# Ledger of designs, part 5: VH-VL binders against AP-3 complex subunit mu (apm3)

Target 1, 249 residues: AP-3 complex subunit mu (apm3), of Schizosaccharomyces pombe (o94669r175to423)
Amino acid sequence: TNEFFIHVLERVSAVYQPNGKLAFGTVKSDMECKCQISGMPLLLLSLRPGTKLGNVRFHQSVNLKRWKQHPDQIEFIPPDGKFTLASFQTDFATQKSLPVVVEAKNKLDGRFEVRIRNTGKKSVENLKILITIPQALKSVTVTEGNYIFRASKYTHMEEGILEWSVKKLAWTSPALVLTGFLAPLKKDANSTEESSSYSKLEHLDLQYKLQGSTLHNFKVESLKMLNHPDKKSYKGVKHTIIAQNVSFR

## First folded at step 1 (VH-VL)

Design d9 (framework fv_disitamab)
Fold by ESMFold2-Fast, scan of step 1:
Structure d9 (fold): chain C 249 residues (1-249), chain A 123 residues (1-123), chain B 105 residues (1-105)
Amino acid sequence: as target 1 above (249 residues)
Amino acid sequence: EVQLVQSGAEVKKPGATVKISCKVSGYTFTDYAIHWVQQAPGKGLEWMGRINPSGGDTYYNQKFKDKATITADKSTDTAYMELSSLRSEDTAVYFCARDYTSGYEFVYTLDYWGQGTLVTVSS
Amino acid sequence: DIQMTQSPSSVSASVGDRVTITCKASQSISSWVAWYQQKPGKAPKLLIYDASSLESGVPSRFSGSGSGTDFTLTISSLQPEDFATYYCQQYNSWTFGGGTKVEIK
């Protein structure tokens, strides 16, 4: 049996403002394909009617004339094995939300709290929250997962990155909480200025994988073999969101 | 936590039918294909077939096409493999395994395996 | 059908030795090769995918190479826990090699 597989990988880059509003965001999508069809097939992949791929770059085998006339159709002759059929990019609409919500709160006496919730309908996998710590860290408690503090070399403030790892966050899971305490800022013995004893958290980065979801809202409708219309080919389609560059600043 | 849990060992007489289950947890059942692999005593691994639970589409090794039937039940997140007309040569450990994309690249490979189910056919 | 021929069928080696296992496909399969480790009484474990990519959690002493028809799994410094049978698999149509039993002397 002839088989053709498509894996849509959507890589997310986004920056959120301190007030929770989206400053900018993009999704770069790759249609990774694996061809297991005998012979030299001429394939036509049809997307949901009316689909238009923005900032698209096609594999060299794609018939660009057909695509320009029918933007929801991709005609091509696949190489054997694994290849990228198309790469495209979509900018986020203003204030669009990702499925993982992060809230950071600075409290009294150097205490801070980071809360994570999955608001989507799919489990989040291999979740990492990287918290920029602006001064010495006194203690940390997490409701779930593991943490590692990596102090920066050569820093006067003993700053570093606190990495919080959670293997899986189901959408039914209660919010996960990290509570930390900063050590007080050291005072200059000769200073007459009154300084704040504690800096505030300002920067967080998220990394995670979300299987079976899409941010582009497109769908593969059909795959036909044009030079052998009597033959059928199976197709499998997967969608994965990869968040590697999501910042809260 | 991703787990594939198989049903327990079976002892059958020649000519009987056996149905082995593989219950998955810790991920979305319909996002990954399930494969079945046979290992006869003291022998190597032999691929039997696969199913895509989202559509129910199956692909079989020609050797097992008339012997094995692979099915999936989305309501219970369980894949099944049924062997008919059992013979002594069907005595083996049967494994289910998930077809998974590793890392950030599209790759079909078997990353999580069930513990195996021993089927003994004896008269 | 695509046949995968593994060699050797068995190898006896000492801790610290370099072990090399070869797998040959009957036709070109690009880089569509995975390597698995199976310990006695256990299910197989994925070590390498896409001919040379190391699976997460697998020790760096394991490495894979090759493309087309000839593929190799190398264990750079054999450890006691590496006693196992190793299988190559092409995943164009899912054929396993015959296996290589690594016996520690």
Scores: ipSAE 0.000, ipTM 0.390, lowest interface PAE 18.6, mean pLDDT 80

Design e1 (framework fv_ecleralimab)
Fold by ESMFold2-Fast, scan of step 1:
Structure e1 (fold): chain C 249 residues (1-249), chain A 127 residues (1-127), chain B 107 residues (1-107)
Amino acid sequence: as target 1 above (249 residues)
Amino acid sequence: EVQLVESGGGLVKPGGSLRLSCAASGFTFSDAWMHWVRQAPGKGLEWVGHIKSKTDGGTTDYAAPVKGRFTISRDDSKNTLYLQMNSLKTEDTAVYYCARDLYYDSSGYYEDAFDIWGQGTLVTVSS
Amino acid sequence: SYELTQPLSVSVALGQTARITCSGDNIGSKSVHWYQQKPGQAPVLVIYDDSDRPSGIPERFSGSNSGNTATLTISRAQAGDEADYYCQVWDSSSDYVFGGGTKLTVL
């Protein structure tokens, strides 16, 4: 009934180089709120001193004058139901890393191997590994999960996307391994006999959800109802990282 | 390993006092909201009270049956939670559990659930 | 004072699906958490925030919450699932509220 919910959703876009180095990354964050408080409460959300919100845009109910004088305080009158209190975007901090590590290996005989590890302390959920297959795929084996191959409409070499899905990758789980074989590229009699070639896997994209983690130094200290300071409505804050576009090139 | 270990339980007469301790290890105790939950023999779980982290104000809240008689405190330098029980009644007989509020250290997240529990310590109030 | 109501007991056959309900006024507007307690042991969190599982809890455990009823579902029940199960919410007037508990018997 008289409850206020805050869910901070951080949508991550990142590009990693083959050596594991971050080339660039951005985090788009939304404070999604759900108000189930009767009447017209005047709420004050206090952030931990030192919390930095970059490029922030507030809901129309926020007292911007108060926030400019006190950047750790967000005063507002919530609408009923669901709304976005604040949206902010920051560059991905290089000192904070995403927990999913990818290693791809290509062999001269057309065999390739993709290894996925969760190096964090939280479970990774709804993990999808999208592997760009540059030529005809002969066979695939995975240690866990399901896979589907979808041919591209724009391919002339039976290229496509191999989608590998794993519902949950716990931090204690052994590495996930996908092993595949590419069919050799056709060679003409014009070339040296017994010649064949294989393209290398050079592009992987990851999508997943990570509960209870943040890429920002963000913490809600308190939520007070200023016009009724003896009332309790604050439930707490939930944080979720949504990795929507994490590319390995 | 994340662990909570309660101590201090025992037999006490009605009107008496007792102090329970809960030693925390394996996590950043100073960042956690901590709770006391009790369970009378053969009965269900009942929330007793909580204390917020010092960063969140260090304030306490209590269930109606114990308000004014019980006091929750913490010593972050010792990673220890306390429950001071005064004016004990027969109805206070229960196993007392120390529990951590569901908290994600990296996110400053609390979800009003109890993710880590101690083994419990029995308090018996009888003549 | 806010109240949560659970059935006193539920029975399920080995390998079948058990459903334990938790009823409360507009409980669908609250986050419901579920605990498993075996005799002589401390409770263990098995579901939080209506439907999320802590690390180490099998996917056989799932949760839902809508209207006036939250449900803990245990698929492919095993002998080791036999325990007392408690639902729990936070309420602005009552703080932390537990249901009365449901004893699950696996036959």
Scores: ipSAE 0.000, ipTM 0.421, lowest interface PAE 13.5, mean pLDDT 82

Design e10 (framework fv_ecleralimab)
Fold by ESMFold2-Fast, scan of step 1:
Order: structure tokens, then sequence, then C-alpha cells
Structure e10 (fold): chain C 249 residues (1-249), chain A 125 residues (1-125), chain B 107 residues (1-107)
């Protein structure tokens, strides 16, 4: 069998401000290929006109002379099996946004609530929500998934990170809710125990995988075999977003 | 959520025939490539055959020991995979597993990400 | 015909690191998948595409693949890791090829 697969992996880092505005966003992409074509094929990958690959590093088989003359074209003789054709970096497109929306609310008497919604049209996989807890945690309830509290060994305030894991968040799923209660702080140097105070949650991080989506206007128009134009082996392009460092603060 | 349930196994004499079924739920069956994998008692896993999705040509491939005797088919309207086994031999005695290949939303082919519980086929006189 | 070779058995002490190898000619050019099978149960995918983990598989499981050898590494071994482990690749002429399986014993 003669088959060629292309998988574009986009690793995302982003920081969102309290007002929901994107402060920083970059995507580091790898074009991973798998070649099972007999002989020595000469392949031409054509990108949408105007595509700019930032800080690009090509596999050694790529014809750099052709690419310099035509930046939308990548000509190469693939090795057999799995290889990385190109690695590059792009910024978030203005019209693109990540599908997972976080609402964190500090409520009365040390209660806090974190709501997660998938506003996209694709399922989110291996979702991990890392909530920075600034003081002792009294109790936690989640509507779905599992949680683990990892206490810091270096603080007397019983600070730590609450890790909330959800295997899959479908785009049709209702909002996921985590409700937690902080233990009260005793702040008085002289005893005035009738008053309690609570720190506020200020920092959350998300990690997840999203299949079939892209954060940049990257498109493969065609893959052709120049030395055998009647041979069909191209299977299309798969896109996966890997959100590794998405912060809300 | 994603489930595969095999049925149709049993005792059959050498030279006989048997049809196995695999009922799928929790994913878009019509987009998935499907596999049959077997395991003889106390032995390792052995691939039997696969069937591609209609979009990818709907073609079948078989392991050499079963080629010409076994036929894989699918009914996408019923979310069901079939294995028709003819001219059965004692060597075909095994637990038969139905397994799903990676979905169309991934470019990872030729692996089994979800497995059924298996159904036992015993070929004996 | 393409063949994958695994050791018949591997032993590891509780809390230590186990390594299970899968050898094949130029296997580094292929994608390797790993399956765990406990007695009386169906196989479970634990590593795919050489080194990726499915949802629900602990970070203690990792994989690598280069040259003629792929390796499944199980760190901080637990009693519950005791099982048979199978590697698997695709080959254009032999189709789906499984290794013979390795029985992991946790002491």
Amino acid sequence: as target 1 above (249 residues)
Amino acid sequence: EVQLVESGGGLVKPGGSLRLSCAASGFTFSNAWMHWVRQAPGKGLEWVGHIKSYTDGGTTDYAAPVKGRFTISRDDSKNTLYLQMNSLKTEDTAVYYCAKDFGVETYYYYGMDVWGQGTLVTVSS
Amino acid sequence: SYELTQPLSVSVALGQTARITCSGDNIGSKSVHWYQQKPGQAPVLVIYEDSDRPSGIPERFSGSNSGNTATLTISRAQAGDEADYYCQVWDSSSYHVFGGGTKLTVL
C-alpha cells in the first residue's frame, strides 16, 4: 500500500487577563509525516498563497532553493516511515480563540466556584485544570472528573495546587463546576477570633488536547507526486491543538 | 461511553462455519476502521484482519493464515462489524476481539485504541 | 514477513523502573503501539505512536523508539502493573504485527 499522512501539531502557550482579553499567545507547530510509498517519490506540498511560516526549520530532504523562490511550496523526497517535515512558530490569529472558557468566582465565607465550558465545536480531551490555592482547603466538590490536592512543603499556610482532571469535555456538555471552601485565616496578633478572612483565587492554568482545529490560517492545498502524477497516495491533513500553558490571571 | 460487544462464539467442528458480530456504540462507527484480533488459549495476540471506512475505500485485508477462509464486513446502518469464518481448523480456536482503529479525526492508523471483551471460538471434534 | 521480538518475561521490584523492549528491523521508522493485558481481560492501549499516552494512563508509562529497538518504560512500578505487554506495528507487506508478549512480574 502507498500512503502518505500529514499531522500538524500546534502546541499553545497563552495568558488571559481577568477581563478575558488575550495578553499573550503563541503557537509552536510541527508538521509530522508518515510515509509508506514505494520507490523514491518526489513530493510537492502546496500551501495556501500568502502562508508565512515563522522561524521555520525543514527536514534535510526539503529543496530549499525551490522554497526560497516559492514560499508556498515544499518539495521533498521523504524518508520511509515517520519524520518531521517542518517546525515553525506563529502567533494567534486575531479571529481565533481557544474553546475552553473559565469563570472563577470568589464568594462569601471562603467559598469559591470554577466553571468550565467548551464553546467550540470539537470535543476537548485530557482536560486538566490547575487551581492555585493560597491557604488551607476545607472541602471540594466537582460535577465531573477527579481531583487531587498537592500541598506545598515550603509554606506554613497549607498552600498548594488543586488539580482537576476531566477525561473528555464534549462541545454539547453542560458547564463543569468545581465548588470549594477555604479554611478561615486567623490574622490577629492578639486574639480577636470573632473575625475570619479568606484569600481570593487569582491564578488558574489549563492543559488539554483538541482535535480537528487550528489557531492559525494554515492550509495545505495539495500534495502531488511530481515523478508519478497518476499515483494517488495523499490522505489529507490532520490538525491537533495541544494546550500546554494556558493561564488565567 | 465507547463500547464494543462481541457475540456469536461457540463450539464448532473442523470444517464448519461461524459468524461473529460486534456491536459498536459511543462513536461514529461509519468513520472508523475496524479490526478483528484473536488470542489462542495461553498464547499471544494475533491480528486477523481489518476493514476500512467507506470514505477510505471500504477495503479489507487479512492475515495469511485466514485469507480465503474468513470475510470481514460491516453494516454502518446498524453500527455492527461481522467476521464470517469458513473452513474452520483446530488452529482457529481462540478468543476473538473486535477492536477500533484510531478515529478519522486523527492521522494515527493501524492501531487499536478500544477493544471489546472478546468471544470464545472453540474448534474441536 | 516482518517480525517483532520481545523478552518472554521481565521482573521489577516494587517502586523501581521496568523496561520492556521490542526489537524489529528498522523499527524506528515505524510507529509502535503498546498494549497491557491482565488475566481474563481485554487488552488496553497504554502507549501509541511511540510515546503518546491515552487518557487515563499514568505518567509512569512512557515509550521510545529508535533504530532497531522500541522500549516501554514503567517507572515507580506498582503491583497493579503486573500484566502481559505487547508491542505492535504496521508493515505494508505483513500488515499488523504483534510482538510475542512480555510477562511483567512485580516483586
Scores: ipSAE 0.000, ipTM 0.438, lowest interface PAE 13.3, mean pLDDT 83

Design e2 (framework fv_ecleralimab)
Fold by ESMFold2-Fast, scan of step 1:
Structure e2 (fold): chain C 249 residues (1-249), chain A 124 residues (1-124), chain B 107 residues (1-107)
Amino acid sequence: as target 1 above (249 residues)
Amino acid sequence: EVQLVESGGGLVKPGGSLRLSCAASGFTFSNAYMHWVRQAPGKGLEWVGHISSKTDGGTTDYAAPVKGRFTISRDDSKNTLYLQMNSLKTEDTAVYYCTTDSYDFWSGYYPDYWGQGTLVTVSS
Amino acid sequence: SYELTQPLSVSVALGQTARITCSGDNIGSKNVHWYQQKPGQAPVLVIYYDSDRPSGIPERFSGSNSGNTATLTISRAQAGDEADYYCQVWDSSTDVVFGGGTKLTVL
């Protein structure tokens, strides 16, 4: 029984400006492999012709001389079981878009709204929205999921992080909405009721997982066993995007 | 209760100038993004421009037809929004509405609360 | 320049459902807001962010937005619903964009 599995994990970090434009982003990718091939196989993994892996670090078994001459070919002798074949990174560019879009709005009466949409063609899993709350929170409602408010230590403003969790957001789902109300800031002794004031939301972070998608210009074309060309092996390739640090500020 | 009261409209000749005021009450004006929207007689709504909150620096943006001729400003000590209109054209004839927007900084803008409007007629 | 297109007029019988469309290139990727304007009055926000209702707006008003068309739906139409209705989006190149408006007549 000869089986070889490749899991490409792409961890995304990005910062978006209030106007929705990407300020900067990076994708750190790991090729996690599982080898269940008998004997001492010499494997050649071929990537899409012209592929160049940026800032790459290879497993010690990789033939670096071959890779320098043919940057779309990775020749290696795998250990048994699980190992990381290569780690590499690319800048997150505008031609590659994250599927989750965020819209946040502050209202004059202390109400705020956070709206989440999945504009991609794949379901978003284990979505977590971390909203920085600048003052005491009066109430919160969500159209879906669960929320927890975690107060900051040693604060007189009762500020904290509102954590909103949604297990799955399908691409066919309507937008998710969180509506919250801030408690008014204490007024000057000479102020009228109409002069109540509220801080605005200025920062939130997203975390989620997306199966079957890739942000890297990367494709595995073939896997050959050079020292046993008559042997057949099963090759499985899986892609997962992990949005770990996606910030809106 | 949010209230907006426009004033300063009237008859003006082409090439002339006019300044509109909008008195705001019932909310923290310095935290509000504000818009001017106009409507020519018998026609649809047309966005004129907006000004960000004092907290966000009071930055302005304008629709192409008025850019360079109109200026939006605010006086947060008086809870008043202004529209200075210069080099007026007959095409500027419209009812001018003052509107709030919440101070949205991620998703774009929409007018929320509206005043009653003030008529500006540009005619020879 | 981004543009929104609405039909000039829509008629509905008392108690029936009216549908007012708003068409724009890839409008389903934008947030659509709807305003009601009665003769001699300022516009009033009736739907925001595609489908949400402000406080005081009856449940008969609903909205949807997908592909190239957004729709304002008014169920169980009443005489008091006669008005001009405007859709609106925000576009990064054009800022606030209004549709041309639709006159709703309740028969």
Scores: ipSAE 0.000, ipTM 0.423, lowest interface PAE 16.1, mean pLDDT 82

Design e3 (framework fv_ecleralimab)
Fold by ESMFold2-Fast, scan of step 1:
Structure e3 (fold): chain C 249 residues (1-249), chain A 124 residues (1-124), chain B 107 residues (1-107)
Amino acid sequence: as target 1 above (249 residues)
Amino acid sequence: EVQLVESGGGLVKPGGSLRLSCAASGFTFSNAWMHWVRQAPGKGLEWVGHIYSKTDGGTTDYAAPVKGRFTISRDDSKNTLYLQMNSLKTEDTAVYYCTTEGLYGDYVEYFDLWGQGTLVTVSS
Amino acid sequence: SYELTQPLSVSVALGQTARITCSGDKLGDKYVHWYQQKPGQAPVLVIYQDSKRPSGIPERFSGSNSGNTATLTISRAQAGDEADYYCQAWDSSTYYVFGGGTKLTVL
């Protein structure tokens, strides 16, 4: 049987400002292929007209002369099994926004709230929210998932990272909410302040996987076997976004 | 106490219409995601549709068999959920339950509170 | 369209352990929830998120989910456990999907 599979993986690193605006971001994409075609096929992968791959690096089998003349056409002779056909990297700022939105709120009584919502049309998988806790944590309640607090070994103030894990966040899900309370910091005897104080949460990191979406204007139009134009071997393409370093500051 | 009470069920002919109501009490209805789930006599449970809270956009979604025929709405001032059923078919004969999602603060796409149901019979 | 499969019936002797299965493609990648329905009554949630129990549900009820199969386990079965049991998951194409239900009889 003649089968060719393509999986486009987009690994995202981004930093968002408190107002929700993107400060900077990059997307590193890999076009991972699996070839199960007999013999030595000569394949032509055609992308949607106008597709531009930034800072692209191709597998050694790619005909670079053809690609330079036609930037939407990738001609190659695949090895058997798994290989990376192309890798490319672009600034995220000119792409569509990520589907997971985070809002953190701090209250004067030491209460904080982290709300997370999937605004996209695809389910988010293996979602991890890493919340930097600047002082002792009194209590935590989550609407879904599990949490683990990992205290820093290098501080006497019980600072640490609160990891909130959610197996799947559907696109139809209501907002997920984490509510926590910080233990008050006792003021010095000589302080002019008469009340307990609380630090604010200022740093969150997200990690998750999103199937069936792409941040690039990227579409595979066709895959043809040039030395056997009467044969069809293309089985389709999968797209996955991997948000691995997404920070909210 | 926390409860849901359905009403409006009855006998209707194929092609007819019927409006179901679900009265909620004991919790903040305006914050709740609400669903309709049905069960044909002697058969299993089948999701019908849902409506989000207004705060979360108030959007509705429906199961394929009822799309275009059924409409879900809510009146937060009356703590009431509605299901408007049009162009009824014999296959719509079932006990209709209203249910909540996310009521007890651990939302993971399950139904935490159920009413006792109201029977809809579509027969010639 | 996504589908969940359950056995039609399961029998268990009083005091013994009953196991009810729910099968679906890559079901272990989804959360599975379980409902108990007694004759003439509305369903009641007995397990959520694969293995968690709501307040009021006895510890005899437990759940697991891995690969393609989720299992509801009822240890030390009692007469009052006789009911229909439904598994349920969420899928982006079908939304909320229920299994066909399993009738548990306690002998």
Scores: ipSAE 0.000, ipTM 0.392, lowest interface PAE 20.0, mean pLDDT 82

Design e4 (framework fv_ecleralimab)
Fold by ESMFold2-Fast, scan of step 1:
Structure e4 (fold): chain C 249 residues (1-249), chain A 126 residues (1-126), chain B 107 residues (1-107)
Amino acid sequence: as target 1 above (249 residues)
Amino acid sequence: EVQLVESGGGLVKPGGSLRLSCAASGFTFSDYYMHWVRQAPGKGLEWVGHIKSETDGGTTDYAAPVKGRFTISRDDSKNTLYLQMNSLKTEDTAVYYCARDTEYVYSGYEYYFDYWGQGTLVTVSS
Amino acid sequence: SYELTQPLSVSVALGQTARITCSGDNIGSKSVHWYQQKPGQAPVLVIYGDSNRPSGIPERFSGSNSGNTATLTISRAQAGDEADYYCQSYDSSLSYVFGGGTKLTVL
């Protein structure tokens, strides 16, 4: 059949302070389309009334005159196959929350805990928690998932990245917990004493995907073929959030 | 705003039992470790025990002087913490405080009591 | 087992600096928190994590912690600072340990 598909990809970058407060957040969104319509269709995409697209860049086929008069309407003649209809960016600051919440705590005697919760209404997929380890690890336990420690290339203190992977975190799931212990610091290779000092965890990154949700409350209301009004609009709309650079510092 | 209110204190004979309650409001009670801390008249603060959050299994730990005699429990549906005191001794005479453990943060080792109730007096004598 | 030791009392003149110590084996490797308790009242957190002040605590309150001694420092002492002060830390034996308390008298 003659079909038109829209995939809204929202790529999230954010930085959180140690107290969990959002310092900075940006969502870069792409409307990736696939046109499988014969002929030269003139399409009108209508967005939810009141929708505002920030820092918008449109495909060259978009009627900018119409868009300026009606910011929730995008009129265009699609090329064949795959193309990007629009790219836009919104800074979400403290006004929006991400579905995955992280709590990390440095405990006594080199112990640390990282807790992860899905506070959204959709399952989180391919979750990776990248924990910057400032010195040698003694032990690690996780309530779910797998972990791998990767030492830094030029490490002097056996520092590196602890990667905790969870294939799926349902929104009904209880919090997942990683507990780790750092090994005591040795003063140097010639030291006759071990130090009881422990560095604190100060950096953690998240990566994940979330299907069927939107951070912008972005919604496609309709797709019409203006030069063939006797034909039904055929479309599929999919939403995906990709958290790619979410840091806790 | 966070509030903790203790109740249930009173006079009890040695060997007797008493149950204290702590009503919590202004925060998500189920997410927090909760503690009981006591203070004998004219003496210092003494940790009694704690109960972990539901996420951490809701397990309990006790100070040596009360282990085996006292039981800490919680009812997250009622936002209430309990201390069941059995086989009471005169040495258990004290004001009993309900206290909240701090939440998880990235900033460091946060094993302290950020909010306290007003306390309830337990007197163990004739 | 693990014990925190405080002096029973400390005196300070109005406007001068009071220092209250809390001694424990290798306490500098642990976080120390301080509570103020006035007669008939519940304790109030005045310093957490060695040196941090909660909202509402005057900047004349400060803390330090190194080696075997943690110190609560109260600069420009006022009559309203007269109270018992307790240090507290966590022992790895799953105990929240308090010092014996120090009565601060403002002369």
Scores: ipSAE 0.000, ipTM 0.386, lowest interface PAE 17.5, mean pLDDT 81

Design e5 (framework fv_ecleralimab)
Fold by ESMFold2-Fast, scan of step 1:
Structure e5 (fold): chain C 249 residues (1-249), chain A 124 residues (1-124), chain B 107 residues (1-107)
Amino acid sequence: as target 1 above (249 residues)
Amino acid sequence: EVQLVESGGGLVKPGGSLRLSCAASGFTFSNYAMHWVRQAPGKGLEWVGHIKSKYDGGTTDYAAPVKGRFTISRDDSKNTLYLQMNSLKTEDTAVYYCTTDLGYSSSWDYFDYWGQGTLVTVSS
Amino acid sequence: SYELTQPLSVSVALGQTARITCSGDNIGDKYVHWYQQKPGQAPVLVIYEDSKRPSGIPERFSGSNSGNTATLTISRAQAGDEADYYCQVYDSSTDWVFGGGTKLTVL
């Protein structure tokens, strides 16, 4: 009966250079809660010591005076049911790496390969790979998942986005491979197509969810009921990383 | 224990107005987003719109067919959801349901509680 | 706009397995929820998040969702299962989307 659930959602935006170096990264996080506690609890949520929350916005019930004096303690009177306890932003400038690694290779005769690996210890869910195709696409094969080509609305070269979807990529899974062939660039009315004339793939975007992980080692240490210190309540904490704008270029 | 009770339905002429109410009980109404879903006679379910809790900004969103004509509001002190319907069309004839999601889903995108519905008939 | 397609009707014999499909582009990348509606009654959630059952829903109701098709499976069909069934997803561009509904007849 006395249960409090916390879901920490970390939404990641990042740009990686071809050498694997992080050029830019931000994480926007929401602490979404569900309260099923009888009576009128006064709760104290304690975070891992040294936790820093940037541009934090708290629910109206939070004791801001306590937070300013103790930046790892959130004291509040929860509404019953669903609410957002805190929203905050952190820089993605840590040593932690995102688990999905992308390799794109341009090969002879318009052939290209995109290889996806999960190097983490958790399954990646709802993985979407958006491959910018710079000219007409001849054919595509994938080892797993589904794909769809979305042509640009106003293209003269039949360029577009190739969307590759994989519902689950387990950490034990071998690399997934997409192989594609670009059509040769067309010449003017008095010329023949040249098989050796192809643009290179230069831009890929990833979107996915990762359950049970936190990018900044964010941890809820304890949840106490201050007005009933001898009363126990169950707390459930769930962490989800949502990679929503992760670019490789 | 959880109950949603709609009222205010009836017969109205095209171009007319009606206000529907949904009385909620058995949960802390002010903490949850509330939705309206309708069903034309003999047809399928269609989402109409929703209003978020005050803790999520209290914003409203509407399905394209009703945008600009319908307004959703709530009175947390009375545990009541409202749907103000203006410039009614014959196509708006339907049973209107008050719905919410009280489950412990991380998605918050399904409807686990429904009222009995209230019939709105738009006819000349 | 995002659309879900269901067969208009499905028939099943008493005690046999009924399968109701819900088709949508890459629907396997979305969470699918299923509702049962009997004549004159409000809808009742029978499956949420692809495969989970609310309290009180019999074990013979199950769900799956992959690729472009989600399926509601009703094993050991009973006369009381006769109803309209609706699938539903959330899509960020369209918001809440329902399928057209499938009338299940138990023979």
Scores: ipSAE 0.000, ipTM 0.391, lowest interface PAE 18.8, mean pLDDT 82

